# Miniprotein binders against q53ft3, part 46

Target 1, 195 residues: q53ft3
Amino acid sequence: MFGCLVAGRLVQTAAQQVAEDKFVFDLPDYESINHVVVFMLGTIPFPEGMGGSVYFSYPDSNGMPVWQLLGFVTNGKPSAIFKISGLKSGEGSQHPFGAMNIVRTPSVAQIGISVELLDSMAQQTPVGNAAVSSVDSFTQFTQKMLDNFYNFASSFAVSQAQMTPSPSEMFIPANVVLKWYENFQRRLAQNPLFW
Key: E = the ipSAE of ESMFold2; O = the ipSAE of OpenDDE; V2 = 0.75 times the mean of E and O plus 0.25 times the DockQ between their complexes.

## First folded at step 7 (miniprotein)

Design s24 (at its last look DockQ between E and O 0.87; V2 from the best seeds 0.00; counts 0 for: pae O 4.7 > 1.5)
Fold by ESMFold2-Fast, scan of step 7:
Structure s24 (fold): chain B 195 residues (1-195), chain A 83 residues (1-83)
Amino acid sequence: as target 1 above (195 residues)
Amino acid sequence: SVEELAEEIRRALEYVQRIYEKAKKLLEQGDVEKALRALQLAYKWAKIALERAQELGLTELIEEAQELIQQIEELMEKIRESQ
């Protein structure tokens, strides 16, 4: 149902279910994280009339977890990007996860998803300093990732004259990498949310 | 690619199964209203999973989803009759 992505880390698609309507992803070493992407995987949509409120939790100066509302994901807007590096301390105990006995490790933050009625979500106010343009930021991040991958792969390209056969290595023609890159850019330009 | 879609459906049914088990425990504790709300949500997710499994022709997941839906319906009917 849900995914959570941090640049430079493996994507998480297996949320821990902590209640019938509440799911969490752990973010270890969260101080190195600037942005988090929360998204629907695409096969199982929310039930009609429902969506997900996205929360972020980290330990405050007293070691107590503080839950902050970052925003929402819905069937109509199935992905969102949040900046967490500059987040202010939240209200703490006034949140849907307040009564839950969630075991936490020090220095581990969490993303929480609360499945709620759309009408209930409309009455909530996210923290203003976390929200970013979901489409533009997602497109920018995706393009940067594509550029970094292509540049990295291309740095290992050699001409046929420079090739030394090695039975322990696989080689992919540079034109295959280029074709993938061009195809992905084309698809991204047509629909930024195609993946 | 179909296998990745199947994995999401399978995980959704795992979540539904856990909600069902939790609802049974809530009923044992006398929390009928909470149990019913949990079952209603589980039912909605299970129906979505069934529809997707049918569209993809995933026989094992279709059968699993149908079994969970039946169990949920039976428990909800027992709650309704006891009120």
Scores: ipSAE 0.747, ipTM 0.914, lowest interface PAE 0.8, mean pLDDT 78
Fold by ESMFold2, look of step 8:
Order: sequence, then structure tokens, then C-alpha cells
Structure s24 (fold): chain B 195 residues (1-195), chain A 83 residues (1-83)
Amino acid sequence: as target 1 above (195 residues)
Amino acid sequence: SVEELAEEIRRALEYVQRIYEKAKKLLEQGDVEKALRALQLAYKWAKIALERAQELGLTELIEEAQELIQQIEELMEKIRESQ
């Protein structure tokens, strides 16, 4: 159903269901996060006439979590990029998840998805500093994530002369990673939204 | 891959099962309207999951979705008869 992606991290695809219509992803080390991508995985859409209101919440010394509406995902717009870097303060006045006791780690922020009728969502206003990134910003963000992965994976490359046999482990030839990187980069330059 | 698609369907059915269990608890608490709304949501997603499993020929997930749909339908009918 839902996915959540942060630059430099593995995609999350297993939202915690905290109510019949509310789903949550944990964001550890939230201070290092500038953007979050929330998207539909593609196999199980929203029911007809429904969509998802996307919220952000962080640990607050004042107790009850405060949720900030970032925007929406729908069957017609199944992916969105939200800027959260300006939201790490105490902004927000909504408690759509706070009426139900949500188990929360004190040092961890959360992305919440509330499944709602589209008519109900049309009456909601996102916080003014949350923005969907432009195509150029999306491309730059994606390129940085791509470079980060490639540089990280490449730092573990060894020659055959350096290898010790380890039959209980799986290995990927470095050329496979390079070919993937080059292909992805070429496709991104031709169509930033191909993925 | 087909296995990744199957995992998405399986997870959706897990969510539906939890909604069904929540609806039963809401009925025990006397929250009939909330229980019915939860069951309607569970029903819609279970039908979608069934359709996707059928399109992919995933026999085990088809059977699981059908059983869950039947349970949801029976509980919704019970609620209507009690009102």
C-alpha cells in the first residue's frame, strides 16, 4: 500500500497501522531529514473516492504530539515530495492521530497517513512552509541519493586477489552496480520522473 | 517481481484483518456506527486485494481474501439485523 523514502536510507514499505484508517512510518534521526517522499506502492490503491492526508510529527517536550498536515497522496497523484526541514519546531495545531494513543519512541519523528474521503480532504489546508519539490529539485535530490549509494557501495569493492571465500554470503560484482548507476543516471537525465 | 506484488497483497490483507478485529471490539463497546464504518473500509480493501490476487493468479491469496470478505459480510449483515 504505502511507501516512505528518505535520501540515503532504505525505502520503508511496511507502515505501522495505528487505527483502521491511520498508518505511520517512523523517522529516526529526524534532524538530518530535509525531504520525505510518500507514495503508493502500486498494487493496492485507495478505495474509490478516498485518498490520504499526509502528516508529520516530531517528539515534543510539551507531551502530546502535534501533527502538521504536509499535503496529500491520491490515486490520481500517487507520489509526493514533502519538505520537512522547516517543521522541526513546535508548529502545527492538529491532533488527528493524538485522539488515539499511538506508541511512539521519544526521539523519533513520524509520518502519518490518514485515509479519508476526497471531499473531506478538500477542506484541509497544509502548513504553509511544506512544499512539493519542483522537477529540478527532484532531479537534484535523486542525483544526490544515487551518488551517495554508488559511492557507499564502491567503498566495499575488492579485487579477486583480495577476496576470502565466504560461501554463506552472496556477492555482487562491482560492474553490475556500475552498470545500474550509469543506466539510472542516463534515464534520469532523459526523464526525471521515470521512476 | 510477482513475489513483491504478492507481499503487497499479503500486507494489505493483514491490515484488513486488523480492521476486522477492531470492528469486533468496537461492537463489544457498543460503538455500532464506528464498527460498521471500519467494516466498510475493510470490505473495500479486501475486494481490491482479491481482484489483484486474481489478476496475478495467486491462488493462496485469493482464498485468504475470499475468507476475509465472507467474515466481513457476515458481521455487517449481523449488525443490520440487530438494528
Scores: ipSAE 0.708, ipTM 0.899, lowest interface PAE 1.1, mean pLDDT 79
Fold by OpenDDE base, look of step 8:
Structure s24 (fold): chain B 195 residues (1-195), chain A 83 residues (1-83)
Amino acid sequence: as target 1 above (195 residues)
Amino acid sequence: SVEELAEEIRRALEYVQRIYEKAKKLLEQGDVEKALRALQLAYKWAKIALERAQELGLTELIEEAQELIQQIEELMEKIRESQ
């Protein structure tokens, strides 16, 4: 149902269900994370009248989890980008995940999704600095993600002379990836919200 | 891909199963209201999963979804009868 994406890392599509209405992604080495994308996979939508409240958790000085409301995802808004770098030293609460015994290591933060009624969600106020409000921040995040993908893909690039016979494998020409990258950058530059 | 979608449906059904089991535990604890809410959510998700499985022709997942739906319905009915 849910996916979680951190730039430079593999996408997570296997949330841990910690309660009937609560799902969690682990984020190791959270200190290096600036932004996170939470999105619906598109296979199973929220039930009618329900959405997801998205929370971030990090350990406080005592090792206890501090939860902060980042924002929301819904069937109508199935993805959102959140800035979490500025939250790591902020104040928070233990709600709604605080009562749960979630095993975690000190270096691991968590993204929690609480499935809630839309009416209830409307009454909640996310932390002010969590939403990516600036076009510049969004662009920077997107660019970092794109660069990471490009670097990853290019690391597998081989010349034709270097190719080993593998009839069972499909190959994508590097120029295709480059063209995609260039096109995406162009569109991003024209309209950062083109999707 | 169909396989990827199938995996997502399977995962959804696993969630339904866990919610169902949680509802049973809630009933044992005497929290009938919360159990009903959990079952209602499980029911909705199971129905969606069933629809998606049917659209893709995934026989095993269809059967699994149908079974879970039946179990949920039976438990909800049992709760109603006990009230």
Scores: ipSAE 0.027, ipTM 0.306, lowest interface PAE 4.7, mean pLDDT 78
ESMFold2 (binder alone), look of step 8: mean pLDDT 90; pTM 0.894

Design s25
Fold by ESMFold2-Fast, scan of step 7:
Structure s25 (fold): chain B 195 residues (1-195), chain A 83 residues (1-83)
Amino acid sequence: as target 1 above (195 residues)
Amino acid sequence: SVEELAEEIRRALEYVQRIYEQAKKLLEQGDVEKALRALQLAYKWAKIALERAQELGLTELIEEAQELIQQIEELMEKIRESQ
């Protein structure tokens, strides 16, 4: 029913059900995430009169989950882009010596989807201006993500041409990357939710 | 592809099954109101899955959805009779 996408990572389409009306996606290494996309897969819509409230959760300095409402997805707006980088409070060292204490805090955040009545959702206010939701915005975000990946991959072409071949390393021809990029752009233009 | 559409329907029915089981646990805990809301949600999702499976001619998923709908209806009826 639901998907979750982070630029540079594999798309998640199997939400973990944690209650009759609540679903979560894990976001490991969340400090490196700036944007997250939540979307409906397209075959199973929400029941009439219902939609999904989208939440973001990260561990605070005490390891307790902090849940924040990001926005909504509905049958009428089945995808939404959220900027989460500004919502991470980030526990800066409490003292100059705090960084020397090796305390392992879980680096896993969650996206939560709560299935609710549309009337109930209309009375809720998302935190800040995290929500950037529309089909056009989703397409623009995905295109920028594709451009970023292609530019990053292409930056290695010159270095590889100057290096001695290594049998233990795997190399992908630049033309294969270009063909993938072109194919993905084409599919995205035809259907932004083709995956 | 039809295979990908079938997978989404199958996953939806798995969620419905879990909601049904959660509703039974809520009833054991005495939370009848929450159990009924859970069953109503499960029913709505199951009906949607059934309609999609029927449109696509996916016989196995049609049968699974029909069975789940029947179980949900029977439990809801039992609850209403006991109230």
Scores: ipSAE 0.611, ipTM 0.871, lowest interface PAE 1.4, mean pLDDT 76

Design s26
Fold by ESMFold2-Fast, scan of step 7:
Structure s26 (fold): chain B 195 residues (1-195), chain A 83 residues (1-83)
Amino acid sequence: as target 1 above (195 residues)
Amino acid sequence: SVEELAEEIRRALEYVQRIYEHAKKLLEQGDVEKALRALQLAYKWAKIALERAQELGLTELIEEAQELIQQIEELMEKIRESQ
């Protein structure tokens, strides 16, 4: 039903169900993440009159989750981009996941989706700087994420003269990564929701 | 692809099954109100999954969805009768 995307990582489409109406995706090494995308996969919509409240959680010094409301996904707006790089506050004990005792490994954050009535969602206020508000901003953020991924992958590039044989390791030519990047940008320019 | 669509429907039915099992546990704990709300959500999603499986002609998933819907309806009826 739901997906979660971070630049440079495999798309997650198998949320862990933690309650009848609550689903989570794990985000390891979250301190390196600037943006996350949450989206509906397209085959199973929300029931009529319902949507998903999207939360971000990080572990505090005791390993306890601190949750923050980022925004919403609905059948009418089935994808959203969130900036999480600035969201390390000491507050966040009053939320739908607050009654759940979920202890996480340090450096692993979570995206939570709470399935709620649309009327209930309308009463909630997301944190101020999390959601991306327009298509051109979406395109800019996506281009920046793609740049980050390409730069990250390219930072591991070595010439053949510097390589040592290893039977257990696989290597991908840097040119293949560049071609994927260019193709993705072209497709994104034609349809921002293609991915 | 049809395979990817089928996987999403199957996962949705797995979620529904877990909601149903959790609702039974809530009933054992005496939380009838929460159990009923959980079953209503499970029912709505199972109906959506059934409709999608029927549109795609996925016989196995149609049968699975119908079985789950029947179980949910029976449990909701038992709850109604006991109140």
Scores: ipSAE 0.656, ipTM 0.882, lowest interface PAE 1.1, mean pLDDT 78

Design s27
Fold by ESMFold2-Fast, scan of step 7:
Structure s27 (fold): chain B 195 residues (1-195), chain A 83 residues (1-83)
Amino acid sequence: as target 1 above (195 residues)
Amino acid sequence: SVEELAEEIRRALEYVQRIYEAAKKLLEQGDVEKALRALQLAYKWAKIALERAQELGLTELIEEAQELIQQIEELMEKIRESQ
């Protein structure tokens, strides 16, 4: 159904279901992450009239998750790139003399996907800086991310004849990666600002 | 590969099963409206998974999807009759 990608890391395709309509991906060491890509895997689309609201969460001072709406993925826009660096605490910019009173930061953030009616999603407003909307180097950035993802994912591809079945390891078909890459490239060429 | 596409279908059916169980719990709590919405979501995704499994000729997943669809339909009908 869903995938979550961070440049330089293995792609995640196994979201944890936390409610009947809610799914999450864990983001360890999230303070080192600037952007995340959320996408549909291509085999199981959303039901007609539905889509996914994409959230970013971090623990508050009481250890409770705080969810911020980043944007949406739909069958018509099956992938989206989000900037989360602006949503992180200022502790990532900590000066050495400012570190005398270090408060423990949460170690894991989450990307959440809430499956909702498209009409309901249209009534919601994402946080202003989450979606990558900058025209500066946008096409180059997206192309770099696509190339990084494709090369990274493909570097682990093996033929079925060489693959040993393992229930604890997830595999992504190379042709699914290629189809997603080609579809995204095509859509980017048609409208560089699509999301 | 077919095996890898089958993995996404299997995962979708696992999600559908969990939605179905969540809907039953919502009914026990008296939240009929939420339960019906959950069952409708489960139904729609199960139908999509069935169609995809049929296109790929994945007999075991076809059978699993059909069983889940039947369970969902039976529960929705039971709810309708109780209203």
Scores: ipSAE 0.568, ipTM 0.852, lowest interface PAE 1.7, mean pLDDT 75

Design s28 (at its last fold request DockQ between E and O 0.49; V2 from the best seeds 0.64)
Fold by ESMFold2, fold request of step 12:
Structure s28 (fold): chain B 195 residues (1-195), chain A 83 residues (1-83)
Amino acid sequence: as target 1 above (195 residues)
Amino acid sequence: SVEELAEEIRRALEYVQRIYERAKKRLEQGDVEKALRALQLAYKWAKIALERAQELGLTELIEEAQELIQQIEELMEKIRESQ
């Protein structure tokens, strides 16, 4: 259903359901994060007439959660990039998440998705510095993430002649990673909104 | 891959199951309006999950979705009969 992506981290696809219509992703070490991507995985859309209001929550100086509306994802715009670096010292906004979050983990923030009627979402105003990046900006961010992954994985590549047998470990050929990278880039270039 | 698509459908059905259980709790507490809203959301997602599972020929997920839809329909009908 939902995905959450931060540069240099594995994508999260298993949102924690905290209410019937509310879902959360944890962001450990959130202070090092500048942007987050929230997106629909593609198989299970929102029901007709509904969409998702996206919130960011971080613990304030007192350890209490502060929630801020970042923006929206919908079936018509199923992905968005949100800048969160400027929000870590801001004021909270009205939100539907209540006090469900645990305050005892001060290095962990959360991304919340509240499934709502589109008419209700139209009445909401995101916080002023939570920039919702354009499709081209999402493509640029995603490209940087793909480049980072490829460079990281390739830094561990060895030729077959350099390989030391390790029967307790699993290996993948480097060309599998390259093929995945090239295929994903091709699909993204053909249709930046294919997902 | 088909495995990734099946995982997404399976996770959606897990969410639907939890919505159904929460709605039952809300009914026990007398919170009929929230229970109905939750069941309507669960129903819509369960129907979508069924359609996707049918498109992919995922027989076990089709059966799971159909069972959840039946449970949700039965509970919504009971609520309508009580009103």
Scores: ipSAE 0.750, ipTM 0.912, lowest interface PAE 0.9, mean pLDDT 80
Fold by ESMFold2-Fast, scan of step 7:
Structure s28 (fold): chain B 195 residues (1-195), chain A 83 residues (1-83)
Amino acid sequence: as target 1 above (195 residues)
Amino acid sequence: SVEELAEEIRRALEYVQRIYERAKKRLEQGDVEKALRALQLAYKWAKIALERAQELGLTELIEEAQELIQQIEELMEKIRESQ
């Protein structure tokens, strides 16, 4: 019924059933994972009026799971991308204490799927910005494209003293390119669909 | 492939079988309401699996799903009669 995908790893399609309505996938070495895709395999849909609440857990310092609601999958939206980087354990290495302390916390996390009534799911609030919409994915791609283009264009920048006359060439001042780049980035951040 | 579709249906029926077994244990423990809710969920999944197996002409899985549905219905009927 369910699948779980991490870039560069084998897809998982055999969830472990832990209750009548609850299924889990193990995520070893989760501190190296940025995004997880959870999806319906396509042959067996959810029963009418039901969907799946998607949870993420990591072991705390005592090895006990800490569960967080990431979002949902439904028959109408049978796949979702979740950003799990920056959730607790991985951020410890960026702090002085995280880098210096010997921690014995396992690197295995879990994705959980709870089969629930759609009405119940509508009343729940996922943590922060875990869900990555199709718009967010497009925004990330567009940002990379903008960075690539700006770097490429700016590699041709020369001072006025280095310019040579050429009747067949057109020149655009580097500052015009920079202004366009900055304006486009700002507009994209405010509304990814402004174009 | 048909083999991949059949595998998903087979796995779904395995999940349903485990729900059924858990429902029987809940019933033994006196938790009739949780047993009934588990059986109702199992029934819904089994019906979906049956419809998919029928659409694909997978005779073995059709028979397995029908058998499981019958067992679920019989247990739900026993619960009804005991109330």
Scores: ipSAE 0.759, ipTM 0.918, lowest interface PAE 0.7, mean pLDDT 77
Fold by OpenDDE base, look of step 9:
Structure s28 (fold): chain B 195 residues (1-195), chain A 83 residues (1-83)
Amino acid sequence: as target 1 above (195 residues)
Amino acid sequence: SVEELAEEIRRALEYVQRIYERAKKRLEQGDVEKALRALQLAYKWAKIALERAQELGLTELIEEAQELIQQIEELMEKIRESQ
């Protein structure tokens, strides 16, 4: 039903059910985590009219969990990226997980999903800096990816004089790659979500 | 894969089962409203799980889902009769 992804770590697909409508993922070594992706697995959607409020918790100086609303996932928006690195020193707000005795270790944070009515979710205000602007972040990521690819490909560029005969290999002119890159950048600039 | 999908359905049904058991405990504690809300959620998810299991032809999961749905319906009916 729910998945949780941290870069460089294995995806988590088994949330711990802590209440009838509440699920949690453990995030060990949370201090090293900048972003977390929460997503629906696609097999079992939310019931109609329902979604998930996504919370982050970290232990305070006393070892007590501090919960903050990050944002939402829904059937219409089945995935979201959250920046949690800046939240590690924040103050907690009222949260639906407060009454739950969740066993924690000091180095483990949690992502909590509260299954709620969509109408109720609309009344909630996430912490301001947690939601990664999907468009800007995506554009930046895509641009970095394109640059990385172009740099990688160009590093293998050789002149005809430098080529060794390899009849089993196909070669693409560098200008074709450049043209593709330029066209893609133009398209991305016009509409970052052109697909 | 079908196996992966089956595992997700199975997990969903496990969640449903747990919600059902929690709802019973809520009733014992006199919290009828929370129990009913829990059962409604369990019911909806069980129905979805049943549909997915049927689409994939997963006989055992179909049976399990049907059983859970029946149990939930029976308990919800008992609650309604007690009001």
Scores: ipSAE 0.704, ipTM 0.906, lowest interface PAE 0.6, mean pLDDT 86
ESMFold2, look of step 8: ipSAE 0.741; ipTM 0.909
ESMFold2 (binder alone), look of step 8: mean pLDDT 89; pTM 0.884
OpenDDE base, look of step 8: ipSAE 0.555; ipTM 0.837
ESMFold2, look of step 9: ipSAE 0.744; ipTM 0.911
ESMFold2 (binder alone), look of step 9: mean pLDDT 89; pTM 0.883
ESMFold2, fold request of step 12: ipSAE 0.684, 0.734; ipTM 0.892, 0.907
ESMFold2 (binder alone), fold request of step 12: mean pLDDT 89, 89, 89; pTM 0.883, 0.884, 0.883
OpenDDE base, fold request of step 12: ipSAE 0.643, 0.632, 0.635; ipTM 0.881, 0.879, 0.880

Design s29
Fold by ESMFold2-Fast, scan of step 7:
Structure s29 (fold): chain B 195 residues (1-195), chain A 83 residues (1-83)
Amino acid sequence: as target 1 above (195 residues)
Amino acid sequence: SVEELAEEIRRALEYVQRIYERAKKKLEQGDVEKALRALQLAYKWAKIALERAQELGLTELIEEAQELIQQIEELMEKIRESQ
């Protein structure tokens, strides 16, 4: 029903069910994560009148989980990008000074999805503006997709000396892919909705 | 692919089965309200899974969803009759 994506990692589609209405994804090495995407897979929607509240959790200094509301996913808005980098250091304005008293940092955080009535969700306020606006979310998704495509295509690059002619295959110079990538990125920066 | 769609439906039914088992435990503990809320959620998810399996012609998953829906309905009826 749900997916969780971090750039550079395998997508997770098998949430662990921890209650009848609560599902979690583990985020190992979460200190290296800036953003996380939570989305509906598309085949099984939420029941009518329901949606998902998205939470982030990390162990505190006592090993107890601390849950923070990041935002929501619904049938009408089935994906959302959340910034979690600011949440890893705690929420106090004394973060830089507090870092001097490091004891032991947790290695695994969790994304939680709580299935709730839409009316109930409307009464909740996400912490720390973790949710990225729809335009910004779309821009970031597009940029990540573009990066993924460029990296994928570039992985097939071979020198002319290594090529064997094949009538069933076409080859595109790597430099053409790079030029397309740079042009698209420039266009996206000027107007995120140009496409 | 149809296999990927089938996998999502199968996983959803696994979640529903676990909700059903959780509801039975709540009922054993005397927590009728929590049991009914869990069963209502299980019912809604199971109905969605059934509709998707029917749209895709996935006979095994249709049968599995129908059996699970029947179990949920029977337990809900027993609870209502006892109130």
Scores: ipSAE 0.738, ipTM 0.914, lowest interface PAE 0.8, mean pLDDT 76

Design s3
Fold by ESMFold2-Fast, scan of step 7:
Structure s3 (fold): chain B 195 residues (1-195), chain A 83 residues (1-83)
Amino acid sequence: as target 1 above (195 residues)
Amino acid sequence: SVEELAEEIRRALEHVQRIYERAKKLLEQGDVEKALRALQLAYKWAKIALERAQELGLTELIEEAQELIQQIEELMEKIRESQ
């Protein structure tokens, strides 16, 4: 029913069901994440009159989850892009007289989807300016992600002479990356939600 | 592909099955109102899954969806009779 995408990571399409109307995606190493895309897969729509409220959760200093409403996905607006970098406690919780703890302990954030009546969703206010959502914005975002991946791969190819040989390293030919980029652009132009 | 569409339908039915099981536990705990709301949601999702499976001609998923819908309807009727 739902998907969740982060730049440079495999798309997640298997949400964990935690209640009759609530689903969760795990986001490991969330400090490195700026944007998250949440979308409907396309085959199973929401029931008539219902949609999904999208939440972001991270562990606070005591390990307790802090949930924030990011926005919504509906049958009419089946994809949304959210900026989460400004919502992490490290940016909003800095205090002049408090100790700044740079803790390199791996931690997992979550994206939550709550299936709700559209009327109920209309009464809720998402945090700040997290939402960038529309299908056109999704297309622009995915094009930027694709460009960043292509630029990175191209830079790696021209710099590979400096690479230290390692048997555990996998090598992808630059031409394969170029073909993937071209195919992805073509598919994205035909259907922005094919991904 | 048809295989990807079928997988989404299969996952949706798995979610419906979990809602159904959760509704039974709610009923065991005496929370009839929450159980009914859960079953109503399960019913709506299952009907959608059935329609998509029928459109794609996926016989096994059609049968699975129909069985699940019947179980949901039977439990809702049992609740109605007990109230």
Scores: ipSAE 0.640, ipTM 0.877, lowest interface PAE 1.1, mean pLDDT 74

